# VHH binders against Uncharacterized protein AF_1994, part 20

Target 1, 207 residues: Uncharacterized protein AF_1994, of Archaeoglobus fulgidus (o28285)
Amino acid sequence: SVTVGHTTVYYTNVPDAKAEVLAGYLQEEFGFTSDTDILLSMSGNEYEVRIPSSYSSPSEVEESFKVYFALLASRVSEEVFFGSPVKLVLVTHQNDELFAVKNQYSFEKAGRVFVYFKGVDREQAFNLANYLESLVGENYDWDVIFEQSEGVYHVVPFVGINDASELTPEMENSYQSMATELEDVLGGDVVVHLVNFEGYEVAAFEG
Short names: E, the ipSAE of ESMFold2; O, the ipSAE of ESMFold2 at other seeds; V2, 0.75 times the mean of E and O plus 0.25 times the DockQ between their complexes.

## First folded at step 11 (VHH; framework vhh_8pnl_2)

Design FPP (from D9T with D27F; at its last look DockQ between E and O 0.79; V2 from the best seeds 0.00; counts 0 for: pae E 2.4 > 2, unsure alone 63.5 < 65)
Fold by ESMFold2 at other seeds, look of step 11:
Structure FPP (fold): chain B 207 residues (1-207), chain A 120 residues (1-120)
Amino acid sequence: as target 1 above (207 residues)
Amino acid sequence: QGQLVESGGGLVQPGGSLRLSCADAGFPFSSYYMAWYRQAPGKERELVARITSGDSTNYADFVKGRFTISRDNAKSTLYLQMNSLKPEDTAMYYCARVRYPGSTFGTDYWGQGTRVTVSA
């Protein structure tokens, strides 16, 4: 096993160095202050990472945590396992499964703007990340999904409002301007979809 | 954009009031909730109140209508008005930028806190 901070990874069929990177990544990400045992294995070409939690049952797991956990799977795939398939499993202290996700996206970043992308090339994901960082600066976290589907670029920033009724005129103007500018940045038709932290769309802006 | 700086804590008698402030609490592109958390000695940090970019609010059950979270976007300032204070409200109070509310991770950006002591 390998330990970084309070995170210990027990692993099979995985190189020592990857287990150590995973331990450090999860220690930083979760900030564990109590000793926490992570199980890491590989089956076929998929890494499985089992993460214990204080949740006691599936019903305790918030929808917002499930959204976060799904994005984390893509970051772990890219940053720890070089884009390999990853399954993250949230478990009880008895190793009973509560919730599982697989990586859905590739990942790029600029500052603390994180772009999770599928169906677009990495250079476009870099361009999007840099553009968004130019708007918010290096000090702010922003998760954004970026896809192309049926000839349209879909840019999906996560936002801190619950539903459409909270959308202010200033937010509307800012995101409409973003949608228009992104058509030049990305070189095609763009829709910007605002989603709340539970993953529900609250507004959309056509470029 | 910058460092979150809390102020307004102090010593108060039970039943008293305090108003906490948090400077530099901006919401670029509505990308955060803002929140007040507290941590009593020997306990983990716990949510006190949360506010969205659209001014929707949520309060912990122990608040019982005694506290009010609010913000002033022009001044990039977050507030917590605390009334009817009880000894069990004694804690460090932290301003935070929050994503994924209700998640188990505490990797949000936090200030250094301001101490509130409620003592007879």
Scores: ipSAE 0.491, ipTM 0.760, lowest interface PAE 2.0, mean pLDDT 88
Fold by ESMFold2, look of step 11:
Formats: sequence, structure tokens, C-alpha cells
Structure FPP (fold): chain B 207 residues (1-207), chain A 120 residues (1-120)
Amino acid sequence: as target 1 above (207 residues)
Amino acid sequence: QGQLVESGGGLVQPGGSLRLSCADAGFPFSSYYMAWYRQAPGKERELVARITSGDSTNYADFVKGRFTISRDNAKSTLYLQMNSLKPEDTAMYYCARVRYPGSTFGTDYWGQGTRVTVSA
């Protein structure tokens, strides 16, 4: 096993160096203050990472946490395992499975703007991340999904409102301006979809 | 987006009031909720109140209507109005940026805290 801070990774069929990188990554991501045991294994070419939690049953896991955990799977795949397939499994302290996710996106960042992308190339994702960081600054935490379908770029920022009734005039103006500018930045038709932390769309803006 | 800076703590008698403030620029895109948490000596940090960018609020049960969270988007400032203070409200109070509410892991970003002491 290998330990960084309070995070100990027990691993099989994985190089020591990868386990240590994972331990450091999860220690930084979660900020564990109590000793926490992570199980890491590989089967075929998929890494499995089992992460304990204080939840005791699947019904206790909030929808918003599931959304976060799914995005984390993509970040772990890219930043720890160089884009390899990753399955994250949320477990009890007794290692009973609560739910699991697999990475669905590639990942780029600028500052603390995180762009999770599919169906577009990495340079476009990097240009999007830099554009968004230019709007909010280097220390602004922002998760954004970026994909293309049917000839349209879909930019999907997560926002801190529950539903459409909470949309402020400032948000409307800012996101409409963003949608318009992104057509020049990306070189095509753009729709910006605002989603809440449960993953439900609350508004959309055409460029 | 600067560091979260809490202010307004202090020493107050039981039954008294305090108003906490927290500066947090960048509200127009509103990519997170804001919250107040507290931590008493020897206890775990606990949620006091949470507010969305659209002013929807959620309070811990122990608040029992005594505290009010509010947000001034034009001033990029978060407030906690605390009334009817009790000795058990003595704690460090932190403002936080919260994403994915309900997360059991540290997705939150915390300020430095301001001390509230309620004693006779």
C-alpha cells in the first residue's frame, strides 16, 4: 500500500507510482482528515477505484453527489491514468457498493475552469476553457460539459440555481453574451445549456 | 474571485444579535451556492444555512427561525443575521462556496472564519 496524508491506497495489478499519484490526487481533492482506505485494481484495461464514504445505503446518496462523482471519474481518468478507462465505486466503510460511475468525458482546464468534453478535439476544449477563464478569473471554480452533436456545439455550464425561476437578469445577460461570443470562438453554431447541480437543464441560450 | 473574508463576529450576551458578512465577487455567473457553517471546540463542522444564487434558502434544524441567510448580488456579499443567540451558538463561523449540495466530500471552499462567543 501507499499513503499520502490521510489517504492510503491498497492496490493490485497496478504500478506503485500510479497508486501513489492516485493517493495524492484524492488526498488533495477530498481533503481527508481521517485515515481513509482506497482500493485500486485493474482488470483488462479498466482501473477500478473504490472510495469509502459515510453513507450506509444507496438511497442516502444525493443526486448532486452522483453528478459530482461522475465528473470526478473523468478527471481521475485523465489526470491519474492518462485517459485510461476508469470506474469509480462509492462504497461503505465495509466496502459494500453504493453506486458506480465510469468516465464519460475527456478533460481540460484553465485555472479552475474544468471542461469535460466529448465529440470535439482537445484544442477546442482548451480554447473554451481559456475563454471561460478570461471571463471569471483564474480562481473561479466552474465545471462545464462541452460536446458536439448534429453540427452544433453544446456548452453546458453548471450553475448555482435550483430551477429556471431563479434565473436573474444578470445571469441571462451574461450567458446570452457568452453564447453569442462562443460562435466566433468555436467557429460554428452554439447553444449554451445551464444545468443545476442535479444535472437538469434550467435555461438555454442560442448564440 | 478573491479569498472569502468573514466579519462581524464578537462577544455578545445571550438573547443578543450579530450580523456576519462575507465578501465574494463574481456573482453574475453564479457557479456555486453560498453557505454558513460553524464549528464549536471539539465538535464537527456543521451547516448553518445555505442560499442559491436565486435566493432559495435552506437552514439547519437547530436554527429554528433565529438566523437568516441573505445575499446581495450587486455587492457580492453574503450575510447571516443571527438573533436570539444562545451559549450553544458559540463557535467559529465560516462562509463557504458550495457546489453539488449534499456532497459528503470537500467540494466546498471555506473562508478563514469569524469567532462568535455568547456568554453571560
Scores: ipSAE 0.427, ipTM 0.723, lowest interface PAE 2.4, mean pLDDT 88
ESMFold2 (binder alone), look of step 11: mean pLDDT 77; pTM 0.776

Design G7A (from D9T with G102A; at its last look DockQ between E and O 0.84; V2 from the best seeds 0.00; counts 0 for: unsure alone 61.5 < 65, SAP .683 > .668)
Fold by ESMFold2, look of step 11:
Structure G7A (fold): chain B 207 residues (1-207), chain A 120 residues (1-120)
Amino acid sequence: as target 1 above (207 residues)
Amino acid sequence: QGQLVESGGGLVQPGGSLRLSCADAGDPFSSYYMAWYRQAPGKERELVARITSGDSTNYADFVKGRFTISRDNAKSTLYLQMNSLKPEDTAMYYCARVRYPASTFGTDYWGQGTRVTVSA
């Protein structure tokens, strides 16, 4: 096993160095203040990471946490395992499975703007991340999904409002300007979809 | 976007008022909820109040209408107006940027805190 801070990773079929990187990554990500035991294994070509929690049943797991956990799987895949398939499993203290996700996106970043992408080139994802960072600076946390379908780029930033009734004129102006500018940055038609932390769309802006 | 810096704490008698401020709480693309948490000695941090970018608010039950969370976007500042203070409100108070709210762990970013003491 390997320990960083309060995070101890017990592992099989995984190099020591990868287990240590995972321990450090999860310690930083979760900020554990109590000793926490993570199980890491590899079967076939997929890494499995079992993360204990105080939840006692699947129905206790909030939709917002599930969204976060799914994004985390993509970050762990890229940042710890260089893009390898990853399954994150949320468990009880008794190691009973509550919820599982697999990485769904590739991942790119600029500062703390995180771009989760599928169906677009990494260079375009990096250009999007750089553009967004230029707007907000290197210390602004922002998760953005980036996809293409039917010839249209879909840029999906997560936002801190619950529903469309909370959309302010300032938000509308800022995001409409962004949608328009992104057509030049990405070189094509763009729709910006604002989603809340439960993953529901609350507004859309065409470039 | 700078570090969250809380201020406005201090000593106050029961029934008194304080206004806490959190500097550099700007959110130019509305990517966060903002929140106030508190931690009393020997207790875990607990939510006091949360506000969305659209000004929807949630308060812990113990607030009972005594506290008001608000923000001033022109000044990039978050506030907690605390009225009718009780000795039980004695704690370190933190402002936070909150994403993906959950009952366990996640993505919160915290300031350094400001101390509120309500004398018995």
Scores: ipSAE 0.663, ipTM 0.843, lowest interface PAE 1.0, mean pLDDT 90
Fold by ESMFold2 at other seeds, look of step 11:
Structure G7A (fold): chain B 207 residues (1-207), chain A 120 residues (1-120)
Amino acid sequence: as target 1 above (207 residues)
Amino acid sequence: QGQLVESGGGLVQPGGSLRLSCADAGDPFSSYYMAWYRQAPGKERELVARITSGDSTNYADFVKGRFTISRDNAKSTLYLQMNSLKPEDTAMYYCARVRYPASTFGTDYWGQGTRVTVSA
């Protein structure tokens, strides 16, 4: 096993160095202040990471946490396991499974703008991340999904409103301008989809 | 650079009022909620109030209309107006940036807190 701060990783069929990187990554991500035991294994080509929580049953797990956890799986895949498949499993303190997710995206970042991408080149994800960082600066926390479907780029920033009734004219103007500018930055048709923290679309802006 | 700084705590008698403030750098693309949490001695940290980027508010049941969360975008400042204070409101109060709100670990960025004491 390997420990960083309060995070201890117990592992099988995984190199020591990757277990240590995982321990440090999760310690920083979650800021555990009490001793927390993470289980890490590899079966076939997939890493499995079991993370304990204070939830007692699957119904207690909020939809917003499930969205976060899914994004985290993609970050762990890229930042700890060099893009390898990852299954992230939320468990009780008794190791009972509550929720599981697999990484769905590759990951690129600029500052604290995080771009989760699929079906586009890393160079395009890099261009998107740098463009967004230029708008908000290096210390702005922002998660954005980036995909291509049927010749259209889909850019999906997460936003801190619950539904469309909360959109302000300022938000509409800012995001419409972004959609228009992104067609030049990405070199194609763009739709910007705003999603809330439960993963539901609250607005869309065509470039 | 993104440190949240709370102020406005103090000692007040029951029935009194305080306004807490939290300085923040701003949220130009509306990417997070803001919230106030509190932690009383010997108790767990709990949500007091939350406000979205569209100014939609949510309050814990114990607030019962006594507190109001608000913000001033020109000053990049979050407020908690606390009226009709009771001894059970005694706690450390924390400002937070919140994404993916949840009951467990993981997603909030917290300030250092400001102390509120309500005593006779």
Scores: ipSAE 0.645, ipTM 0.835, lowest interface PAE 1.0, mean pLDDT 90
ESMFold2 (binder alone), look of step 11: mean pLDDT 76; pTM 0.775

Design LPP (from D9T with D27L; at its last look DockQ between E and O 0.73; V2 from the best seeds 0.00; counts 0 for: pae E 3.6 > 2, unsure alone 59.5 < 65, grease 24.4 > 24.2, SAP .749 > .668)
Fold by ESMFold2, look of step 11:
Structure LPP (fold): chain B 207 residues (1-207), chain A 120 residues (1-120)
Amino acid sequence: as target 1 above (207 residues)
Amino acid sequence: QGQLVESGGGLVQPGGSLRLSCADAGLPFSSYYMAWYRQAPGKERELVARITSGDSTNYADFVKGRFTISRDNAKSTLYLQMNSLKPEDTAMYYCARVRYPGSTFGTDYWGQGTRVTVSA
C-alpha cells in the first residue's frame, strides 16, 4: 500500500508510482482529515478506484455529488492514468457499492478552468479554456463541458444558481457576450448552456 | 482562488447584533455558492447559511430568522447579519466557497475565520 496524508491506496496490478499519484490526487481533492482506505485495481484496460464514504445507501447520495463524481472520473483518467479508462465506485465503509461512473470526457485546463470535452479536438478545448481563464483569472474554479453536436459547438458552464428565476441582467449580458465572442474563438456556431450543479439547464444563449 | 478574509467578530451581549463580512473575488460568472459555517469549541463545523449567485438563500434550522446572509456584488463582499444573539451562538465563523452542494468532501474552500463570543 501507499499513503499520502490521510489517504492510503491498496492496489493490485498497478505500478507503485501510479498508486502514489492517485493517493496524492485524492488527498488533495477530498482533503481527508481521517484515515481513508482507497482500493485500486486494473482489470483488462480499465482502472477501478473504490472510494469509501459515510453514506449508508444509494438514496442518501445527492444528485450534485453524482454530477461532481462523474466529472472527477474524467479528471482522474487524464491526470493520473494518462487517459486510460477509469471506473470510480463510491462505496460504504464496508465496501458496499453505492454507485459507479466511468470517465466520459477528455480533459483540458487553463489555470483552474476545467474543460471536459467530447467530439471536438484538443486544440479547440485548449482555446476555450484559455479564453475563459482570460475572463476570470488563473485562480478561479470553473467546470465546463464542451462538445459538438449537429454542427454546433455546445459550451456548458456550471453555475452557482438553482434555476432561471435567479438570473440577473448582469449574468445574462455577460453570458450573451461570451456566446457571441466564442463564435470567433471556436470558428463556428455556439450555444452556451448554463447548468446548475444537479446538471439541469437553467438558461441558454446563442452566439 | 483568492483568499477569503472574514471580519466583524467580537464580544457582544446576549440579544445584541453583529455583522460579519467576507471579502470574496466573486464575478458575474461565479461557479460556486457562498456560505457561512460555524464551529463551537468541541463541536463539529456546521452550516449557518448559504447564498447562490442569484441571491437565493438557505438557512440552518437553528437560525430561525435571526440571521440574514447577503451579498454585495459591487464590493465582492459576503455578509452575515446576526441579530438576537444567544450564548449558544458563540463560535468561530467561517465563510466558504461551495461547489456541488450536499455532502461533498473536498469541493469547499474556507477562510481563516472570525470569532464571535456572546456573553455578559
Scores: ipSAE 0.259, ipTM 0.626, lowest interface PAE 3.6, mean pLDDT 87
Fold by ESMFold2 at other seeds, look of step 11:
Structure LPP (fold): chain B 207 residues (1-207), chain A 120 residues (1-120)
Amino acid sequence: as target 1 above (207 residues)
Amino acid sequence: QGQLVESGGGLVQPGGSLRLSCADAGLPFSSYYMAWYRQAPGKERELVARITSGDSTNYADFVKGRFTISRDNAKSTLYLQMNSLKPEDTAMYYCARVRYPGSTFGTDYWGQGTRVTVSA
């Protein structure tokens, strides 16, 4: 096993160095202050990471945590395992499975702006990440999904409102301006979709 | 600018009031909830109140209507109005930017905190 801070990774069929990187990554990500045991294994080409929690049943897991956990799988895949397939499994302290996700996106970042992308190349995701960082600075935490379908770029920033009734005129102006500017940045038609932390769309703005 | 700066803490008698402030609460694009957490000596950090960018609020059960979270977007400032203070409210109070409520970690960014002491 390998320990960084309060995070201990027990692993099979995985190189020591990878287990250590995972331990450090999860210690930073979760900030555990109590000793926490992570199980890491590999079968075929897929890494499995089992992360304990205090939940006792699947119905207790909040939708917002499931959204976060799904994005985390993509980050772990790229930052720890060089883009390899990853399955994250949320478990009880007795290692009973509660919820599992696999990485679904590639990942690019600028500062603390994280762009999760599919159907666009990394250079386009890099341009989006840098543009967004230029607006908010390097210490602004922002998760954004980025896809292209039917000739349209779909840019999906997560926002801190619960539903459409909370949309302010200032938010509307800011995101409409963003949608318009992104058409030049990305070189095509853009729709910006605002989603809440449960993953539900609360507004959309065409460029 | 990612640094959160809390102020307004201090010593107050039981039944008194304080208003805590936190600079940088009004960032553009509204990608966060904002929150106040507290930590008493020897205890774990706990949520006090959370507010969305649209001013929807959520309070811990122990608040029982005594505290009010609010924000002033023009001043980029988050507030916690604390009334009817009790000795049990003695703690370090932290401003935080919050995403994915319900997560086992609270935020990516925390302020340094401001101390509130409630005693005679």
Scores: ipSAE 0.489, ipTM 0.744, lowest interface PAE 1.9, mean pLDDT 88
ESMFold2 (binder alone), look of step 11: mean pLDDT 75; pTM 0.769

Design PA6R (from PA with S56R; at its last look DockQ between E and O 0.67; V2 from the best seeds 0.00; counts 0 for: pae E 2.8 > 2)
Fold by ESMFold2, look of step 11:
Structure PA6R (fold): chain B 207 residues (1-207), chain A 120 residues (1-120)
Amino acid sequence: as target 1 above (207 residues)
Amino acid sequence: QGQLVESGGGLVQPGGSLRLSCADAGSPFSSYYMAWYRQAPGKERELVARITSGDRTNYADFVKGRFTISRDNAKSTLYLQMNSLKPEDTAMYYCARVRYAGSSFGTDYWGQGTRVTVSA
């Protein structure tokens, strides 16, 4: 096993160095202040990471936490396991499964703008991250999904409103301007889709 | 995007009132909720109130009706009006930027806190 701070990783079929990187990553991400035991294994080409929690049943897990956990799987895949397949499993303290996700995206960042991408080049994901950071600054926390389908770029920022009725004229103007500018930045047609923290779309803007 | 800075805490008698303030630059892109959390001695941090970028509010059951969260966009300031204070409200109060459920998951950005003491 290997320990960083309060995070101890018990592992099988995984190199010591990867377990240590995972321990450090999760310690920083969750900020554990009590000793926490993580189980790490590999079967085939997929890493499995079991993370204990104080939840006692699946129904206690908030929908927005499930969205966060899914994004975390992509970050762990990229930053700890060099893009390898990852399954994150939320468990009880008795190691009973509550919820599981697999990584769906690659990951890039600029400052604290985090871009989760699929079907686009890493360089374009980096260009998007840099553009967004230039708008908000290096300490602005922002999760953004970035995909391409049928020749259209889909940029999906998470926003702190719950539904369309909360959309303000200032938000509309800012995101319409962004959608228009992104067509130059990315070199193609763009749609910006605003999603709430439960993953539901609340607005869309064509470039 | 600067640090969150809380103010307005202090010593107050039971039944009294305080108004907490938090300076936050905000953003036209609205990528987070704002919230107040508190931590009493020997207890875990807990949600007090949350407000969306569209000014929708949520309150913990223990404080609903006595406290009001609000913000002033022109001043880039978040407020917590605390009325009918009780000794059990004694805690450090934190302003936070919150993006996902639960204060325990590392997605939140916290201020330094302001102390509220409710006692004779």
Scores: ipSAE 0.555, ipTM 0.779, lowest interface PAE 1.5, mean pLDDT 89
Fold by ESMFold2 at other seeds, look of step 11:
Formats: structure tokens, sequence, C-alpha cells
Structure PA6R (fold): chain B 207 residues (1-207), chain A 120 residues (1-120)
């Protein structure tokens, strides 16, 4: 096993160095203050990472956490396993499965702006991340999904409101301006979709 | 960006009131909720109240109408008005930026906290 801070990774069929990187990554990501045991294995070409939690049943796991966990799978795939397939499994302390996800996106970042992308070039995802970081600074946490379909770029930032009735004129103006500017940054038609942390769309702004 | 700075804690008698403040520069893009958490000696950190960027609020059951979370966007300040304080409210109180499921996982950014002591 390998320990970084409070995170210990027990592993099978994976290199020591990968287990150590995973331990450090999860320690930084979760900030565990109590000793936490992570199980890491590989079957076929897929890494499986089992992460214990204090949840005791699947019904206790909030939809918003499931959204977060799905995004984390993409980050772990890219940052720890060089883009390899990853399955993250949330478990009880008794290792009973509560929820599992597989990586769905590629990943780029600028500062703490994280861009999860599919169907677009990595260079464009990096350009998007840099543009967004220029707006909010390097220490501002922001998860954004970036896809292309039917000739349109879809930029999907997560926001801290539950529904459209909570939008302020300042938010509307800021996001409309961003949607317009992004057409130049990305070189095409853009729609910005604001989503809440449960993944539901709150508003959309056409560039 | 958006340094979290708490203030307003102190020593108060049971039944008294305190108003906690938290300075957060934030962003017009509003990528997180704001929250107050507390941690009593020997206990795990627990949510007290959460507020969206549109001022929708959610409270822990133990609050029972005694506390009110609010914010003043013009002053970039988050508040927790604490009334009818009880000895069990004694804790460090933390301002936090919260995304997704909450503080048990490393999705939150925390201030340094302000101490509240409720004793006769």
Amino acid sequence: as target 1 above (207 residues)
Amino acid sequence: QGQLVESGGGLVQPGGSLRLSCADAGSPFSSYYMAWYRQAPGKERELVARITSGDRTNYADFVKGRFTISRDNAKSTLYLQMNSLKPEDTAMYYCARVRYAGSSFGTDYWGQGTRVTVSA
C-alpha cells in the first residue's frame, strides 16, 4: 500500500507509481482528515477506484454529489491514468457499492477553472479554460462542460442557483456578454447553458 | 480570489444574539453556494445554513428558526444572524463556498472561522 497524508491506496495489478499519484490526488481533492483506505485495481484496460464514504445507503447520496463524482472520474482518468478508462465507485466503510461512474469527458484546466470536453479539440478546450480564468482569476473554482453538436459549441458552466427565478440582471448581463465573446474565442456559434449542481439547466444565452 | 474573512464571534450568555459576517468578493458568474458551518469541540463539522446566489435558503434542523442566513451583494458580505443562543451552539463557525454535495468531500473552500461561546 501507499500513503499520502491521510489517504492510503491498496492496489492490485497497477504500478506503485500510479498508486502514489492517486493517493496524492485524492488527498488533495478530498482533504481527508481521518485515515481513509482507497482500493485500486485494473481489470482489462479499466482502472477501478473504490472510495469509502460515510453514506450508509444509495438513497443518501445526493444527486449533486453524483454529478460531482462523474466529473471527478474524468479528472482522475486524465490526471492520474493518462486518459485511461476509469470507474469510480463510492462505497460504504464496509466496501458495499453505493454509486459508480465512468469517465465521460476529456479534461483541461486553467488555474482552478476545469473544462470537461467531448467532441471538440483539446486546444479549444484549453482556450476556453484560459478565457474563463481571465474573467474570474486563478483561484476561482469553476466546473464547465464543453461539447459540440450540430455545428454549435455548447458551453455549460455550473452555477450556484437552483432555478431561473434566482437569476439577477447582473448574472444575465455577464453571461450574455460571455456568450457573445465566446463566439470569437471559439470561432463559431455558441450557446451558454447555465446548470445547477443537480445538472438541470437554469438558463441559456446565445452568442 | 474571493478571500473569505469571518467576524462577529464572541462570548454571549444563553438567550443572547450574535451576528456573524463573512466578506467574499465572489464573481458575477456565481459558481457556488455560500454557507455557514460549525464545529464544536470533539464533533464533526456540520452545516448550519446555506444560501444560493439568488438568496434561496436552507437550514439544518437544529436551527429551528433561531438563525437567519442572508447576504448583501452590494457589500459582498454573507451574514448569519444568531438569536436565542444556547450552550450547544458553542463552536467555531466557518464561512464556506460550497458546490455539489457539501463539506464531507473537498469541494468546499473555507474561511479561518470565528469562535462563538455561549455560557452562563
Scores: ipSAE 0.515, ipTM 0.753, lowest interface PAE 1.7, mean pLDDT 88
ESMFold2 (binder alone), look of step 11: mean pLDDT 78; pTM 0.789
ESMFold2, look of step 12: ipSAE 0.404; ipTM 0.724
ESMFold2 (binder alone), look of step 12: mean pLDDT 78; pTM 0.789
ESMFold2 at other seeds, look of step 12: ipSAE 0.423; ipTM 0.708

Design PAR (from PA with S104R; at its last look DockQ between E and O 0.74; V2 from the best seeds 0.56)
Fold by ESMFold2, look of step 11:
Structure PAR (fold): chain B 207 residues (1-207), chain A 120 residues (1-120)
Amino acid sequence: as target 1 above (207 residues)
Amino acid sequence: QGQLVESGGGLVQPGGSLRLSCADAGSPFSSYYMAWYRQAPGKERELVARITSGDSTNYADFVKGRFTISRDNAKSTLYLQMNSLKPEDTAMYYCARVRYAGSRFGTDYWGQGTRVTVSA
């Protein structure tokens, strides 16, 4: 096993170096203050990472945490396992499965703006991340999904409102301006879709 | 980039009141909630109250109507009004920018904290 801070990774069929990187990554991500045992294995071409929690049943797991956990799978895939398939499994302290996700996206970042992308090339994800960082600064936490479908770029920022009734004129103007500017940045038609932290779309803005 | 800076903590007797303040510059893109968390010695940080960019509020069960979270946009300031304080409210209180509501895991960005001590 390998320990970084309070995070210990027990692993099978995985190089020591990868287990150590995973331990450091999860220690930083979750900030565990109590000793926490992570199980890491590889079967076929897929890494499985089992992460214990204080949840005792599937119904206790918040929808917003499930959204977060799904995005984390993509980050772990890219940052720890060089884009390899990853399954993250949330478990009880008795190792009973509560929730599982597989990575869905590639990942790019600028500062603390995180871009999860599929169906677009990394150069465009890089351009999007840098553009967004230029608007908000290097210490602004922002998760954004980025896809292309039927010739249209779909940019999906997560926002801290519950539904459309909370949109202000300032938010509307700011996102409309962003949608328009992104057409130049990305070189094509753009729709910006605002989603809340449960993953529901609350508004859309065409460039 | 402004940092989150809490103030208003102190020593107070049971039944007393305190108002905590936190400077928050905000953003027109509204990519996070604002929240107050607390941490007592030897315990995990826990959510006290949360407010959306649209002023919807949510409170932990232990608050039981004693605390009120609010925001003054003109002053770019977040508040926590704490009334009917109990010894069990003794903790370090943190202002935070929060993106996900998983109570088992920490938030993304924290202030330095302000101490609240409730004792006779």
Scores: ipSAE 0.472, ipTM 0.723, lowest interface PAE 1.8, mean pLDDT 88
Fold by ESMFold2 at other seeds, look of step 11:
Structure PAR (fold): chain B 207 residues (1-207), chain A 120 residues (1-120)
Amino acid sequence: as target 1 above (207 residues)
Amino acid sequence: QGQLVESGGGLVQPGGSLRLSCADAGSPFSSYYMAWYRQAPGKERELVARITSGDSTNYADFVKGRFTISRDNAKSTLYLQMNSLKPEDTAMYYCARVRYAGSRFGTDYWGQGTRVTVSA
């Protein structure tokens, strides 16, 4: 096993170095203050990472956590396992499965702006991340999904409002300006879709 | 990196009031909620109140109308007005930037906290 801080990874059929990187990554991500045991294995070409939690049953896992966990799977795949398939499994302290996700996106970042992308060029994802960081600064957390469908770029930032009734004039103006500017940055038609932390769209802005 | 800075804690008698403050610059893009959490010695952190960028509020059941979360966007300041304080309200109080499921998994950004002591 390998320990970084409070995170210990027990692993089979995985090099020591990768287990250590995973331990460090999860220690930073979760900030564990009590000793936490992670199980890491590889079967075929897929890494499985079992992460314990204080949840007691599947019904206790919030939809917003499931959204977060799905994004985390993409980050772990790219940052720890060089884009390899990853399955993250949320478990009880008794190692009973509560919820599982597999990585679905590639990942790019600038500061704390995280861009999860599919069907677009990595260079475009990098340009999007840098543009967004220029708007909010390097220390402002922002998760954004980025993909292309039917010739249109879809930029999907997560936002801290519950529904459309909470959209302020300042937010509307800021996101409309962003949608317009992104057409130049990305070189095509853009729609910006605001989603809440449960994954529901609350507003959209055309460039 | 912007630091969340809490203030307004202290010693108060049962039935008393305190107003907590937290400085947070925010953003017109509103990528997170703001919240107050508390942690009593030997206990897990728990949500006290949450406010969205659109000023929708949510309170823990134990608050029972005694506390009010609010913010002043012109001053970039979050507040928690605490009235009718009880000894069980004694805890460290934290301002937080909250996304997803909140503090259960360590995914949120936290201030250093301010201590509230309600004498028994």
Scores: ipSAE 0.535, ipTM 0.764, lowest interface PAE 1.6, mean pLDDT 89
ESMFold2 (binder alone), look of step 11: mean pLDDT 79; pTM 0.794

